# Ledger of designs, part 4: VH-VL binders against q66k79r27to160

Target 1, 134 residues: q66k79r27to160
Amino acid sequence: NPAGECHRPPAADSATCVDLQLRTCSDAAYNHTTFPNLLQHRSWEVVEASSEYILLSVLHQLLEGQCNPDLRLLGCAVLAPRCEGGWVRRPCRHICEGLREVCQPAFDAIDMAWPYFLDCHRYFTREDEGCYDP
Key: E = the ipSAE of ESMFold2; O = the ipSAE of OpenDDE; V2 = 0.75 times the mean of E and O plus 0.25 times the DockQ between their complexes.

## First folded at step 3 (VH-VL; framework fv_sotevtamab)

Design S2d (at its last look DockQ between E and O 0.03; V2 from the best seeds 0.00; counts 0 for: pae E 18.6 > 2, placed apart)
Fold by ESMFold2, look of step 3:
Structure S2d (fold): chain C 134 residues (1-134), chain A 123 residues (1-123), chain B 112 residues (1-112)
Amino acid sequence: as target 1 above (134 residues)
Amino acid sequence: QVQLVQSGAEVKKPGATVKISCKVSGGTFSSYAMHWVQQAPGKGLEWMGRIIPIFGTAKYDPKFQGRVTITADTSTDTAYMELSSLRSEDTAVYYCARGDYYWFGEDYGMDVWGQGTLVTVSS
Amino acid sequence: DIVMTQSPDSLAVSLGERATINCKSSQSVLYSSNNKNYLAWYQQKPGQPPKLLIYWASTRESGVPDRFSGSGSGTDFTLTISSLQAEDVAVYYCQQYYSTPTFGQGTKLEQL
C-alpha cells in the first residue's frame, strides 16, 4: 500500500546486473538480468538445469507453435528478470493475464496445467506500479 | 539459498526498547518485502508490519502502531524492528520473514523465515 | 481487521490417516478481479520458524509434498493432509493477505 510514494523506485540498490546469457531468452527486449532470479536461482548453471527453463526451451514444440514467442518471453521475465541500474523490474500483470486468457486453450488441448511459475499475481505487478511489458 | 539471520536473544526490563536485526544472505534484499511476526510463548503468530527496502516504506498492524518501527539498510542488506515501551506481555519470539518479489502493495506468501529472536521482558 | 478462525484448536490423527483443518475468515478474501483467494497456510514444527505450505488457497509451495492440499473459497477454507507422516506433527496456521495480514489462532496436529 504505497500511499504517497513516488512513481519510480530508487535508481540504485545492491543488486548486480549481469548480461543475459539464456539462449531461449536471447530475443528478450532487455539485455541485463540479475541473480537470484524471481525463482531464487543463483546462477546460470542452476537456471539451465531447472525444469522451468527446460519447459520454456521446448514450449514451441509442445504447443505446436502456438503462443510463441509471447508465452516464452513471459517465462523469461521470471527466470531472467530485467535489471537496470542495480534494480530489478517486475513484468506487467495485465500482460500475463491477457496471455493466459489466450493461450489456455492450447494448454487444454495437450492436458497441461498452466505453469506455476507464470502465476500472474506472484511474479507480475500492476501497470500503475511501474511494470514493464515483456 | 536465501537465509535470514536474526540478532541474538535479549532480556529487557519493562519500559525499555529492543531493536532486532535481520540480515539477508545468499539472495536479493532490496526488492523483497520483509515482514515481522510476533509469537508469544504458547501462542499463535501475529503480524507486526513490513518494509519494502528499495522504497524504505513500512506498514504496521494498528495493534503495534506507535510502539514499533521497522527500517532497512540496503547497504548492509539488513532490516530492523524496534519495539519500545516494553511490557511483560511483549515476551515473545520475533521473526523476520521474506515476502515474495515485491513491487508496491503486493503483500502475500512469506516463503523464507529467520530463526527467531527471543525477547524476555521481566522486572 | 479480517479475523481468521481455525477449527479445531487441536487434532490427533494416526499415521497414514487423513487430517482436516478448517479456517474461516470474517470477510471474503476472494479478489473479484483475478478470482484468487488471498489465503495461505503455514506449518510450524516445535522449535522452528513457520514454513509456507499453500498460497492462493490451493497452490502448493515448491518442495511441499503432494499429501498437502488446500481448498475453499470466499470465507471458508480447508487444509487437508491425505496421509499423515510423523514429520507432519506441527501447528498449522491459516493467514489472509487480502488486506493487513492476519493469522488464525493455529491448530495443533498430534500423532495418535
Scores: ipSAE 0.000, ipTM 0.489, lowest interface PAE 18.6, mean pLDDT 82
Fold by OpenDDE, look of step 3:
Structure S2d (fold): chain C 134 residues (1-134), chain A 123 residues (1-123), chain B 112 residues (1-112)
Amino acid sequence: as target 1 above (134 residues)
Amino acid sequence: QVQLVQSGAEVKKPGATVKISCKVSGGTFSSYAMHWVQQAPGKGLEWMGRIIPIFGTAKYDPKFQGRVTITADTSTDTAYMELSSLRSEDTAVYYCARGDYYWFGEDYGMDVWGQGTLVTVSS
Amino acid sequence: DIVMTQSPDSLAVSLGERATINCKSSQSVLYSSNNKNYLAWYQQKPGQPPKLLIYWASTRESGVPDRFSGSGSGTDFTLTISSLQAEDVAVYYCQQYYSTPTFGQGTKLEQL
């Protein structure tokens, strides 16, 4: 879990960093996030009440424990994105794509699509854009 | 300031069914797991099951599977535990207890407990 | 299910002295991904519900006196009361929540 660079990457958005206060992400490699998150939630109350948060909460049951650690990290990266140096940091797309490939059979087994809020193309960025490994 | 208030003591005959309520006040209800724990007189604690009210999904210990039903009413912040086909061995104090629920599991211990409900099963 | 075994079943300790209660799990309750032990300690006094003392094996619940401490990892855990107080007389339970929750059989702590 290496620390990211403190300078602005090409795809980073300016942001005011706040303390990370999401218990499910308490073991993340970073301690600061920002509002709005990547899903445009603007408070912890909204995050915890969101359909995305709720789905992630039940996903472990649906998948019978498969892919739990990795999916949790992706969820944290999106719902409580890393913030440092006044910039939002985005997770690496290749990590998302790799996990999707590995976990696809588990999703298929329950006839469930990959979560929309974990869209690798929409919420994750390329390596050359200064992404971090969640 | 979160409190769990359980319904009163029950006396039942063998073969009967009992339903106990647990009302939450002073805090959120839906996003926490509500556990039920059995304690026979002078004995230890036994986990029976739990429900996540926001999902309505319950999980049970195999020992009680088939006889216990745990439900939740989010409109009244109340959880219920129903135990059927009662036996003398079911005579015990039953506790509801709140546990944290997070992504892909349950966190922490059971931090808030009800006062307990005594159920006596006798012929 | 993970079986929890406490030792001793009972002990008597003088006021101001150290009390030590052990708990063993039949398998590890350490989660490698977050390096946390899914282990809690509870205190129960007569006629009262259990009270959470320690979670994550070593983190004190809010309001719990400093004289209570939890230690251990994997399968072996210990609850320590550094200086026994009269109000500490109770039955203590360990509990794992790594999988389906299970409790130890309890340890009765009395004042000598």
Scores: ipSAE 0.042, ipTM 0.677, lowest interface PAE 2.5, mean pLDDT 89
ESMFold2 (binder alone), look of step 3: mean pLDDT 90; pTM 0.930

Design S2e (at its last look DockQ between E and O 0.05; V2 from the best seeds 0.00; counts 0 for: pae E 11.5 > 2, placed apart)
Fold by ESMFold2, look of step 3:
Structure S2e (fold): chain C 134 residues (1-134), chain A 124 residues (1-124), chain B 112 residues (1-112)
Amino acid sequence: as target 1 above (134 residues)
Amino acid sequence: QVQLVQSGAEVKKPGATVKISCKVSGGTFSSYAMHWVQQAPGKGLEWMGRIIPIFGTAKYDPKFQGRVTITADTSTDTAYMELSSLRSEDTAVYYCARGSKTYFWPDSYGMDVWGQGTLVTVSS
Amino acid sequence: DIVMTQSPDSLAVSLGERATINCKSSQSVLYSSNNKNYLAWYQQKPGQPPKLLIYWASTRESGVPDRFSGSGSGTDFTLTISSLQAEDVAVYYCQQYYSTPTFGQGTKLEQL
C-alpha cells in the first residue's frame, strides 16, 4: 500500500509469526499469529487466563447456540490476530458491525453488554485498509 | 414465514450466460447466507456457492469458480446467481436455499427454506 | 472439501419395515468446542425442492414425523425410518455444514 509505506517507521510492522495454539480458535482460517495480540497479551499463558478468552470459550452456551462460530472467530481475530509473512492483518470493521447487528438481540435477551474487546472501531479496520473476513 | 421465489425457466445456447434471481419475502434478507445448489436431471445436489448479503462476500465451489457470480441487492431483498460460458451439462434445476433461524450459516439449523427451483436448459 | 459418501445408493423397503441409510464423511464434522455434529439430512420428492429432516445429526426439524431419526457422530451417521410409509418414497441426502457445504450422492428409497 503506497500511503502506508510513506508514513510508518521501519520495523513497526515487523512481527514474528508463531503457531496458533488456542483450542477455542482451532478452526480459524489461518494457522499463525503473533504476540503481543491486539489486547497486548504477550504469551499463551496470559491469553488462556484472560477473561476475554474465557468468555469466548463459553460464548456458545451463553448465547444458546446463536452466532457460533462467526462471533467466536471474530474474538479470535483480536486475541490471536492473523500473522502472515512477518506482518499482522487486522479483521474487518464491517464484519464486526454486521455481527453486532445480527447478534445484539441474543445479548439483549440475557442482559449482557456487547464485549468491550469486540469494539468495532477500536480493534477492527476498514476494507480499504486491507482487512480480512475472520 | 420466510419464502424464496426464483425467476422462471430459461432456455439458452452453449456459450451464453444465465442470471437467476431469488427474492426473499416475509423475513430478513441481509444477515442470512444464501446458497445456490445445482441439480442435473436424475442427479444429486451440488453446492455452487453462497453469499452473506450484509458482508457482500461470496464463496464458490472450485468446480464453478470463474464461471459463477453470486450477488445480492439489499434494496430489493434479492440474491442473484449468474453462470457464464454455459455447456450442455449445465442443464439443470437451480435452487436458492437458506436457514430461517436468527443465525446465519454455519450456525443455522441447515437449509430449511428453499426456492421452487429454476430449470435452465442448454441446447443448440 | 469434505467428501460425503452415502450407502446404499438405492434400497427397497416394504411398508411398515425399517429403512436405514448410512453417511460417511471424509473427515470429522464434530466441532468439539460446542459438541455439535454439523450434519443434516434432506428428503426430496419428485418435482420438489429438498426438505430438511434432521440437523445437528440427530435433531428432528419441526413437523417431521417421529419415525425419522438420525444418529452417529464424527464421521459415521445414520438416518433411520422406523416404519416406512408410502409417502416416505423419496431420495435422501446427507449434507455437512462444518465447512464448505457438500452433499452425499443421494439414496433412492423405494417401496417393495
Scores: ipSAE 0.007, ipTM 0.557, lowest interface PAE 11.5, mean pLDDT 83
Fold by OpenDDE, look of step 3:
Structure S2e (fold): chain C 134 residues (1-134), chain A 124 residues (1-124), chain B 112 residues (1-112)
Amino acid sequence: as target 1 above (134 residues)
Amino acid sequence: QVQLVQSGAEVKKPGATVKISCKVSGGTFSSYAMHWVQQAPGKGLEWMGRIIPIFGTAKYDPKFQGRVTITADTSTDTAYMELSSLRSEDTAVYYCARGSKTYFWPDSYGMDVWGQGTLVTVSS
Amino acid sequence: DIVMTQSPDSLAVSLGERATINCKSSQSVLYSSNNKNYLAWYQQKPGQPPKLLIYWASTRESGVPDRFSGSGSGTDFTLTISSLQAEDVAVYYCQQYYSTPTFGQGTKLEQL
């Protein structure tokens, strides 16, 4: 896979849940996440310093308000995945694909590619695999 | 039409430092990766590194790591490449090139717009 | 790093004839998630910067004549000029951007 990552994590993993503490994701529908996240970040410091988080923080400006907060919340599902009942849950692929279809023109308008950490096939799971709607 | 205009040719002594500029016009600057490519006389293309101006973070090829510094000034739409501890082997044309929409953002390594190149000559 | 190897190093072709340049990567540059090959072709004329011709292995950049075409997948790729024109004399490079960008050594295309 591009960027040196070769494996897709399973749809759900056992994990210790922690309180969600990301400013950009404070309005998420859940309050608990876990480390490592779906990008293998292992601390808040690493998450907040990551290019992925920085992109989410400026996404509103980049897209001139289009598709936000939907895309932001989608990113939050990857950067701070939902943790419930001792399990990490992955967001649903069809939600990602739907948003990509809707939001692609906004990215095209500024000649930007779809964010790599929002790869629907890589980080999102089918409903029958135990996904959730972010 | 997007254009990249680089600074003029440089002549340096071994051990010196050179800094080349690349100004973008006719398009956005901050949201595109700016790459730097080295080409020695009569030789092929070698990727040196890139920067995403909006982030201010650069990535380098290990061959140049430690001697090269890539920066960006979003207020002037200008990228810079600084190469220190110059050697005779660093004599080459250096290109800036804007990343194309050929990868998931922000790491787009395709290069659709190029500067005219800057010749750097290192001689004693 | 992914190593790119082109063949031949040089090629002479008559006007109006087909020119074929090959490029091989040391590992696959095909991404299974989107089924795209992260491979580009560039043209460079003397005293000029490179020009992007093809990306995604087979997609022509805007303004590129249709006589240029790219094909291949995985590790083996080909740039084809269906009918060589005088202005096509140049050095051609393949490049992968599956990971940190790397270029082939170049192929010099001359008119026979």
Scores: ipSAE 0.024, ipTM 0.631, lowest interface PAE 6.6, mean pLDDT 89
ESMFold2 (binder alone), look of step 3: mean pLDDT 91; pTM 0.932

## First folded at step 4 (VH-VL)

Design A1 (framework fv_sotevtamab)
Fold by ESMFold2-Fast, scan of step 4:
Structure A1 (fold): chain C 134 residues (1-134), chain A 122 residues (1-122), chain B 112 residues (1-112)
Amino acid sequence: as target 1 above (134 residues)
Amino acid sequence: QVQLVQSGAEVKKPGATVKISCKVSGGTFSSYAMHWVQQAPGKGLEWMGRIIPIFGTAKYDPKFQGRVTITADTSTDTAYMELSSLRSEDTAVYYCARDYYWFGEDYGMDVWGQGTLVTVSS
Amino acid sequence: DIVMTQSPDSLAVSLGERATINCKSSQSVLYSSNNKNYLAWYQQKPGQPPKLLIYWASTRESGVPDRFSGSGSGTDFTLTISSLQAEDVAVYYCQQYYSTPTFGQGTKLEQL
């Protein structure tokens, strides 16, 4: 008896759900995404050619073992957002903020700023708005 | 096995600029930080700076800031160190070294180049 | 910058005897999130580049003989050679990589 399970939460937008096709995101906790994604990419081909996806792949290699799986999954939440029952779900802002804090020494070591497309106040939302943990 | 191959010895006049190369052979440098270390004759090791080739982002020790420029060419798997306004005190062997996963699970500098002797004399 | 200080500057040890080299950092190099000390030890022989011996204060690099061991945490570290061999005559450096990398001044190990 989940209260509100069949209702649209405030953070969700109506969408057509498709199968998650991005190799980099194959271990995400969900199997369906939508287009356009949160960055307004319109297909998996556009996503794979994007600077954001290339950057995420690069960060995957450089940050291996420090915060790598969580950072990659955070990127997946933006590039291939969770789609459930015809609704887009936004990941939790506090997860982004916590991960940024954990990853900060790693980014400082390579003299790199936290990526703009992972700005915790841009694509992430609060728990009271129905966010999920990627 | 992976090797770092550095360019040959240089003799320079005071005030000149030197540029040393370090080519990764037998492996990739995409996931590695490439460091430059100075060792003056009979002295210890001094870290100069490093670059993460994929980002093109370099970090320098304040002692060398403003005179040293570290760059990378990912198409040739080569890192470069350029030192300007050379002084006699810059006479040293310069080493490149790789360190992967630079932070968190960073492993120290596991592969080193053979060294390049730079002599600065009048 | 974190300052690394080694002691002694030089020591002489007989073959088969234990050699110990100390390294002190001006601030902790222990990363609390993964409980690792970002401290490495290098060996340098004349005319050669440095060779990595130990990383994370106590993890021996592949191919390094087991007579080499590292210990310590936080600010105080030790490199131990349990039974000196002739080939171990070299200068030894500690290095922190917790922040901007810095090396100790080096310890020259000679055979008595």
Scores: ipSAE 0.000, ipTM 0.519, lowest interface PAE 15.9, mean pLDDT 82

Design A10 (framework fv_sotevtamab)
Fold by ESMFold2-Fast, scan of step 4:
Structure A10 (fold): chain C 134 residues (1-134), chain A 123 residues (1-123), chain B 112 residues (1-112)
Amino acid sequence: as target 1 above (134 residues)
Amino acid sequence: QVQLVQSGAEVKKPGATVKISCKVSGGTFSSYAMHWVQQAPGKGLEWMGRIIPIFGTAKYDPKFQGRVTITADTSTDTAYMELSSLRSEDTAVYYCARGEYYWFGEDYGMDVWGQGTLVTVSS
Amino acid sequence: DIVMTQSPDSLAVSLGERATINCKSSQSVLYSSNNKNYLAWYQQKPGQPPKLLIYWASTRESGVPDRFSGSGSGTDFTLTISSLQAEDVAVYYCQQYYSTPTFGQGTKLEQL
């Protein structure tokens, strides 16, 4: 917190790494995640029932072209964040921003807005902070 | 401007099923969460569940899970709540309410409510 | 589920006087990542649906009079009506939307 308050973001907590089991995220470059995830889902069952997870599955059917797999992996980095060395690695903001630009025509084609849970200013960190590059 | 209009009052016997509709007019339907809330006579508000029509995914409170089914028809901008195995304790006014706009904006509770539908369960 | 408890169950206040309603959650509804309290307040008059008054614990909904204000953070929240008007006689509910939504039991506000 820049105001000097002691604030504990979810990613700053001590993490217990568990196996990555989400079917939509089976091709991620890492094998371990943690709970709660960045959306404060506390279990696999909660994630799989979430509108965010269902959205990633639906977008696979609606979006065409190169951005589809990259968008899914970006979503996986939020819903099942990489757990490494006892702490969570948040995805890189610049990757989110670049992907949004690349995917904009595909979203426009299906008349959909960029997903709120992938707002590049919410769950993404700077490169200097050791962010994860999906 | 946005208005939620619910179907009329119902009288049912124990063990029956009731299905209530909530039609959205004057605004966008598909990307807003549509909630259902129960209020027994003289009692408070109980959340039953919600659906986000564009995803087709419903979530339910454990108290109603197994008896409640929430669906949406995006072609008619209508959400439905079906409650089965009715008991006398299910006598209540049922409200539909619009929640968060998923794509943009922020979670802020329920800003637009239907007029309510009275369901009476008596033997 | 997060349990919401309001106090008092009912109160009577004279016109022009201050009314205070409290709400306590069984666990924090403060989301650390965005520093927002997922807490709303509703007003319900007899025969009418609830009306949203306050969201994010302290943000007043458009069209809601200035006399209504919300405060608090984490687990303890307060709705204040600075100067009661006759039209404010109603039942007031707090609601969390941090997890599956839950409501407090309601506080009935009457004119003394």
Scores: ipSAE 0.000, ipTM 0.529, lowest interface PAE 13.8, mean pLDDT 82

Design A11 (framework fv_sotevtamab)
Fold by ESMFold2-Fast, scan of step 4:
Structure A11 (fold): chain C 134 residues (1-134), chain A 123 residues (1-123), chain B 112 residues (1-112)
Amino acid sequence: as target 1 above (134 residues)
Amino acid sequence: QVQLVQSGAEVKKPGATVKISCKVSGGTFSSYAMHWVQQAPGKGLEWMGRIIPIFGTAKYDPKFQGRVTITADTSTDTAYMELSSLRSEDTAVYYCARGDYEWFGEDYGMDVWGQGTLVTVSS
Amino acid sequence: DIVMTQSPDSLAVSLGERATINCKSSQSVLYSSNNKNYLAWYQQKPGQPPKLLIYWASTRESGVPDRFSGSGSGTDFTLTISSLQAEDVAVYYCQQYYSTPTFGQGTKLEQL
């Protein structure tokens, strides 16, 4: 069964790459992404209107010091995943795990839980699965 | 520490609608799942549904057949559960509970619970 | 829906003795991809809300005494209290979260 919240979203292994147009992600190390993204948003307009993108933008301003800009780039790897040669590269789980550990005091200071769309076991993959290190 | 405070007991007639509030204080509201659980007198626990407040996305158990609506107000850190077309068998204590969103990877379980709200449906 | 069935409906155990409560799911709650059992245990005392004791079948919640332990996999699970204390008298519920959450009917634990 595991359905819905219990099931890892399907990887879009074969995809059409499009230009990265998200303002918050303009300094990412790549210039192309794909739709649907890892959260199944269909276009960049949908992403920019999403609560996940709004939260990512707000968190950048709220988390003073400890985990910027790495948290923003981690979020970008999920909301606008790297696309190269017609393939989507999921971000590395160990990078997510390390960053969550570093960011935990900053999140505690603002009384906020680590966001679900950055759950390290949801959209992030192991090195042996060809992950992207943002 | 985090605390969930629910609205007070309600007495309703059959066919009426009840709306119960659950206010979160001392902890994170927006990115956790806010669950609602029904417990009839002398009986066990029944999951009704949940909402992720930051996204406004609710999921329900089909047993409540569109009678339940769960909402959240992030400006007041309050979740609501509205149950319509009340029947005598809806007489129960209703709990709100906070839990991690998505059942993999990090953590799970409804770790913080409200005190409960008794709803009595009688003619 | 996955149906959760507990046994026994009630039991009485003497202080200091071991208490065991069983929980069976109508379908496996083991997710093969991550090898985790999507099962939790709760304690409820009269007039109080439930309290989370164990999640992922065997992981003890922070602040829960070491005498509480969970075991099992797939469809058959056990909650064990190694040495019963007076404060442990309560109703215990298992809950699956592999799909839409469902609870067992509860087991009433009394002091003999």
Scores: ipSAE 0.000, ipTM 0.510, lowest interface PAE 15.9, mean pLDDT 81

Design A12 (framework fv_sotevtamab)
Fold by ESMFold2-Fast, scan of step 4:
Structure A12 (fold): chain C 134 residues (1-134), chain A 123 residues (1-123), chain B 112 residues (1-112)
Amino acid sequence: as target 1 above (134 residues)
Amino acid sequence: QVQLVQSGAEVKKPGATVKISCKVSGGTFSSYAMHWVQQAPGKGLEWMGRIIPIFGTAKYDPKFQGRVTITADTSTDTAYMELSSLRSEDTAVYYCARGDYYFFGEDYGMDVWGQGTLVTVSS
Amino acid sequence: DIVMTQSPDSLAVSLGERATINCKSSQSVLYSSNNKNYLAWYQQKPGQPPKLLIYWASTRESGVPDRFSGSGSGTDFTLTISSLQAEDVAVYYCQQYYSTPTFGQGTKLEQL
């Protein structure tokens, strides 16, 4: 409908926001999240059963030390993404890139690649696109 | 509500091995770290180690390494702690406790505790 | 290994008065990247297992009365009970989880 074109459509990340009431992500820079998450999981049960969540947990255990809290926060940005004003917000790509550099020696030590679901060009966005620091 | 139920009191001779169970009910087992803590009579709390059941991976305090083995059976939602080469100073109450949801992989608090198991080591 | 030291070893406080328990770590338990202190407080009553009161130094566990509060950062931490009630008589432990978990020696809180 030509008259309907007066309003810009919602972003692909539009969503219903719910409280982030989880201890695991309590230190995130935000207090609201949504389902589906960025990996299209529809509930916490689905998140917990996912290969990405299991991989993050394995990596968190293997990389105990300096990378642990920041890697968890980066994971939260994808698995329990920031939601505000009916929109899912994407974390800053440069924060992902910086953490990858800090953690690279630890990943190299265990002969492991940076996780695909945390690929800095996949779910992370530029500052000029309104990204946030997770 | 989540409950941790431990096996009953044990009396062992020096040199023996004890194996204590901790069964989880009313909640998810595999997604939480399961810790074991020793408390000698009239003394404080000593962390022994923990397991993350979904991975089967255990970590131990160096003080107990070589004598303690922590295992988990995800089919029965039960964690186990086995302590070998028992000495009189191992007489203590042993607690299992649920720690971090495994997204964190580390203990940032132990929110649910078992009732404790008294192990007495005497000749 | 991070050594946790509590003070005092024992404390007697009248009902309705403030109780203060201190905990010192041998090295900082503050992780600068997330600005969180890896410090928890537990309450243990005779014949019972410990109960988690506070984690991240100041975050109260669900169901814990608001008279309990935690404060501090780095190496010096405090547990405060703003108005002592009879059911608060217990031994209190601090615990760090910045590295391999270690507990303080405990502070016995008694009613004066």
Scores: ipSAE 0.000, ipTM 0.538, lowest interface PAE 12.6, mean pLDDT 82

Design A13 (framework fv_sotevtamab)
Fold by ESMFold2-Fast, scan of step 4:
Structure A13 (fold): chain C 134 residues (1-134), chain A 123 residues (1-123), chain B 112 residues (1-112)
Amino acid sequence: as target 1 above (134 residues)
Amino acid sequence: QVQLVQSGAEVKKPGATVKISCKVSGGTFSSYAMHWVQQAPGKGLEWMGRIIPIFGTAKYDPKFQGRVTITADTSTDTAYMELSSLRSEDTAVYYCARGDYYWLGEDYGMDVWGQGTLVTVSS
Amino acid sequence: DIVMTQSPDSLAVSLGERATINCKSSQSVLYSSNNKNYLAWYQQKPGQPPKLLIYWASTRESGVPDRFSGSGSGTDFTLTISSLQAEDVAVYYCQQYYSTPTFGQGTKLEQL
């Protein structure tokens, strides 16, 4: 996306796009991501070793069939965010909020809180900011 | 009542690194976001970054990224902010502040603040 | 980043009179899905750290006197002190937390 096509994103959102290599995210609707990711991880090795990635993998397995199966793709939006035309794209906050509501009973059942790295308010943005559906 | 107690004032020369601490007492440490805010003399507040101690994950404002490192030691309930390549414009009071609950995905500002640490970069 | 602009830069008000401080964001901080404004107000006295007064644009923090109130939505917000007390002399900051936190430049409130 050329600069000026949408309202110019903050400098923090400018990025060098690289191929999406994270196996867990291979079915995402986009082919390119960036580092650092939204959690400031600098490489694929760092992501895969992170507590966030491990927790996402565990939660995905434990909550299989007990909440919306899009939890993995929501995690990918943060750990391997969409990158287009030199800009990092933030996922839509309402998608995060909707999934959190659907998954709340399942998280309660395993006595676990919604993860901080899926913080709908800080890592996600509104539709009028050009967010995407992860 | 939870309190944040910061380390004492520092005087550094240009190019040096400073590391200041913020110890949490009287409350839970690990599950809160610990923010760092810079306030230059006679000026306003500038957010630097935050850490969620239980996960060890820090997030930084791009203005400070590359120079600031925020860490946490859950065994001592202490968060740290390290700022490198110091220059005169880094002379400021640095505050730590407790923020949102990591597990709720909610955000409502910074409710508990440390007393501040003055860092003076003299030439 | 979302830029927060306060007005006025300074304000002098007599004890017992109403003080009004304004804050404008460069982008809306209203999240339409939950209808909340991600805006906070802080009070800072000389030599002290900031103190949270209001969050969600209009919710008073526990222990904050009733004379403090917040209003507004989207991009335009107001902090009102209905009857100024001597202890209210301070610098006031608005802050958005809709995205990466940013503060206004501050408004200095003095006693006239």
Scores: ipSAE 0.000, ipTM 0.508, lowest interface PAE 15.1, mean pLDDT 82

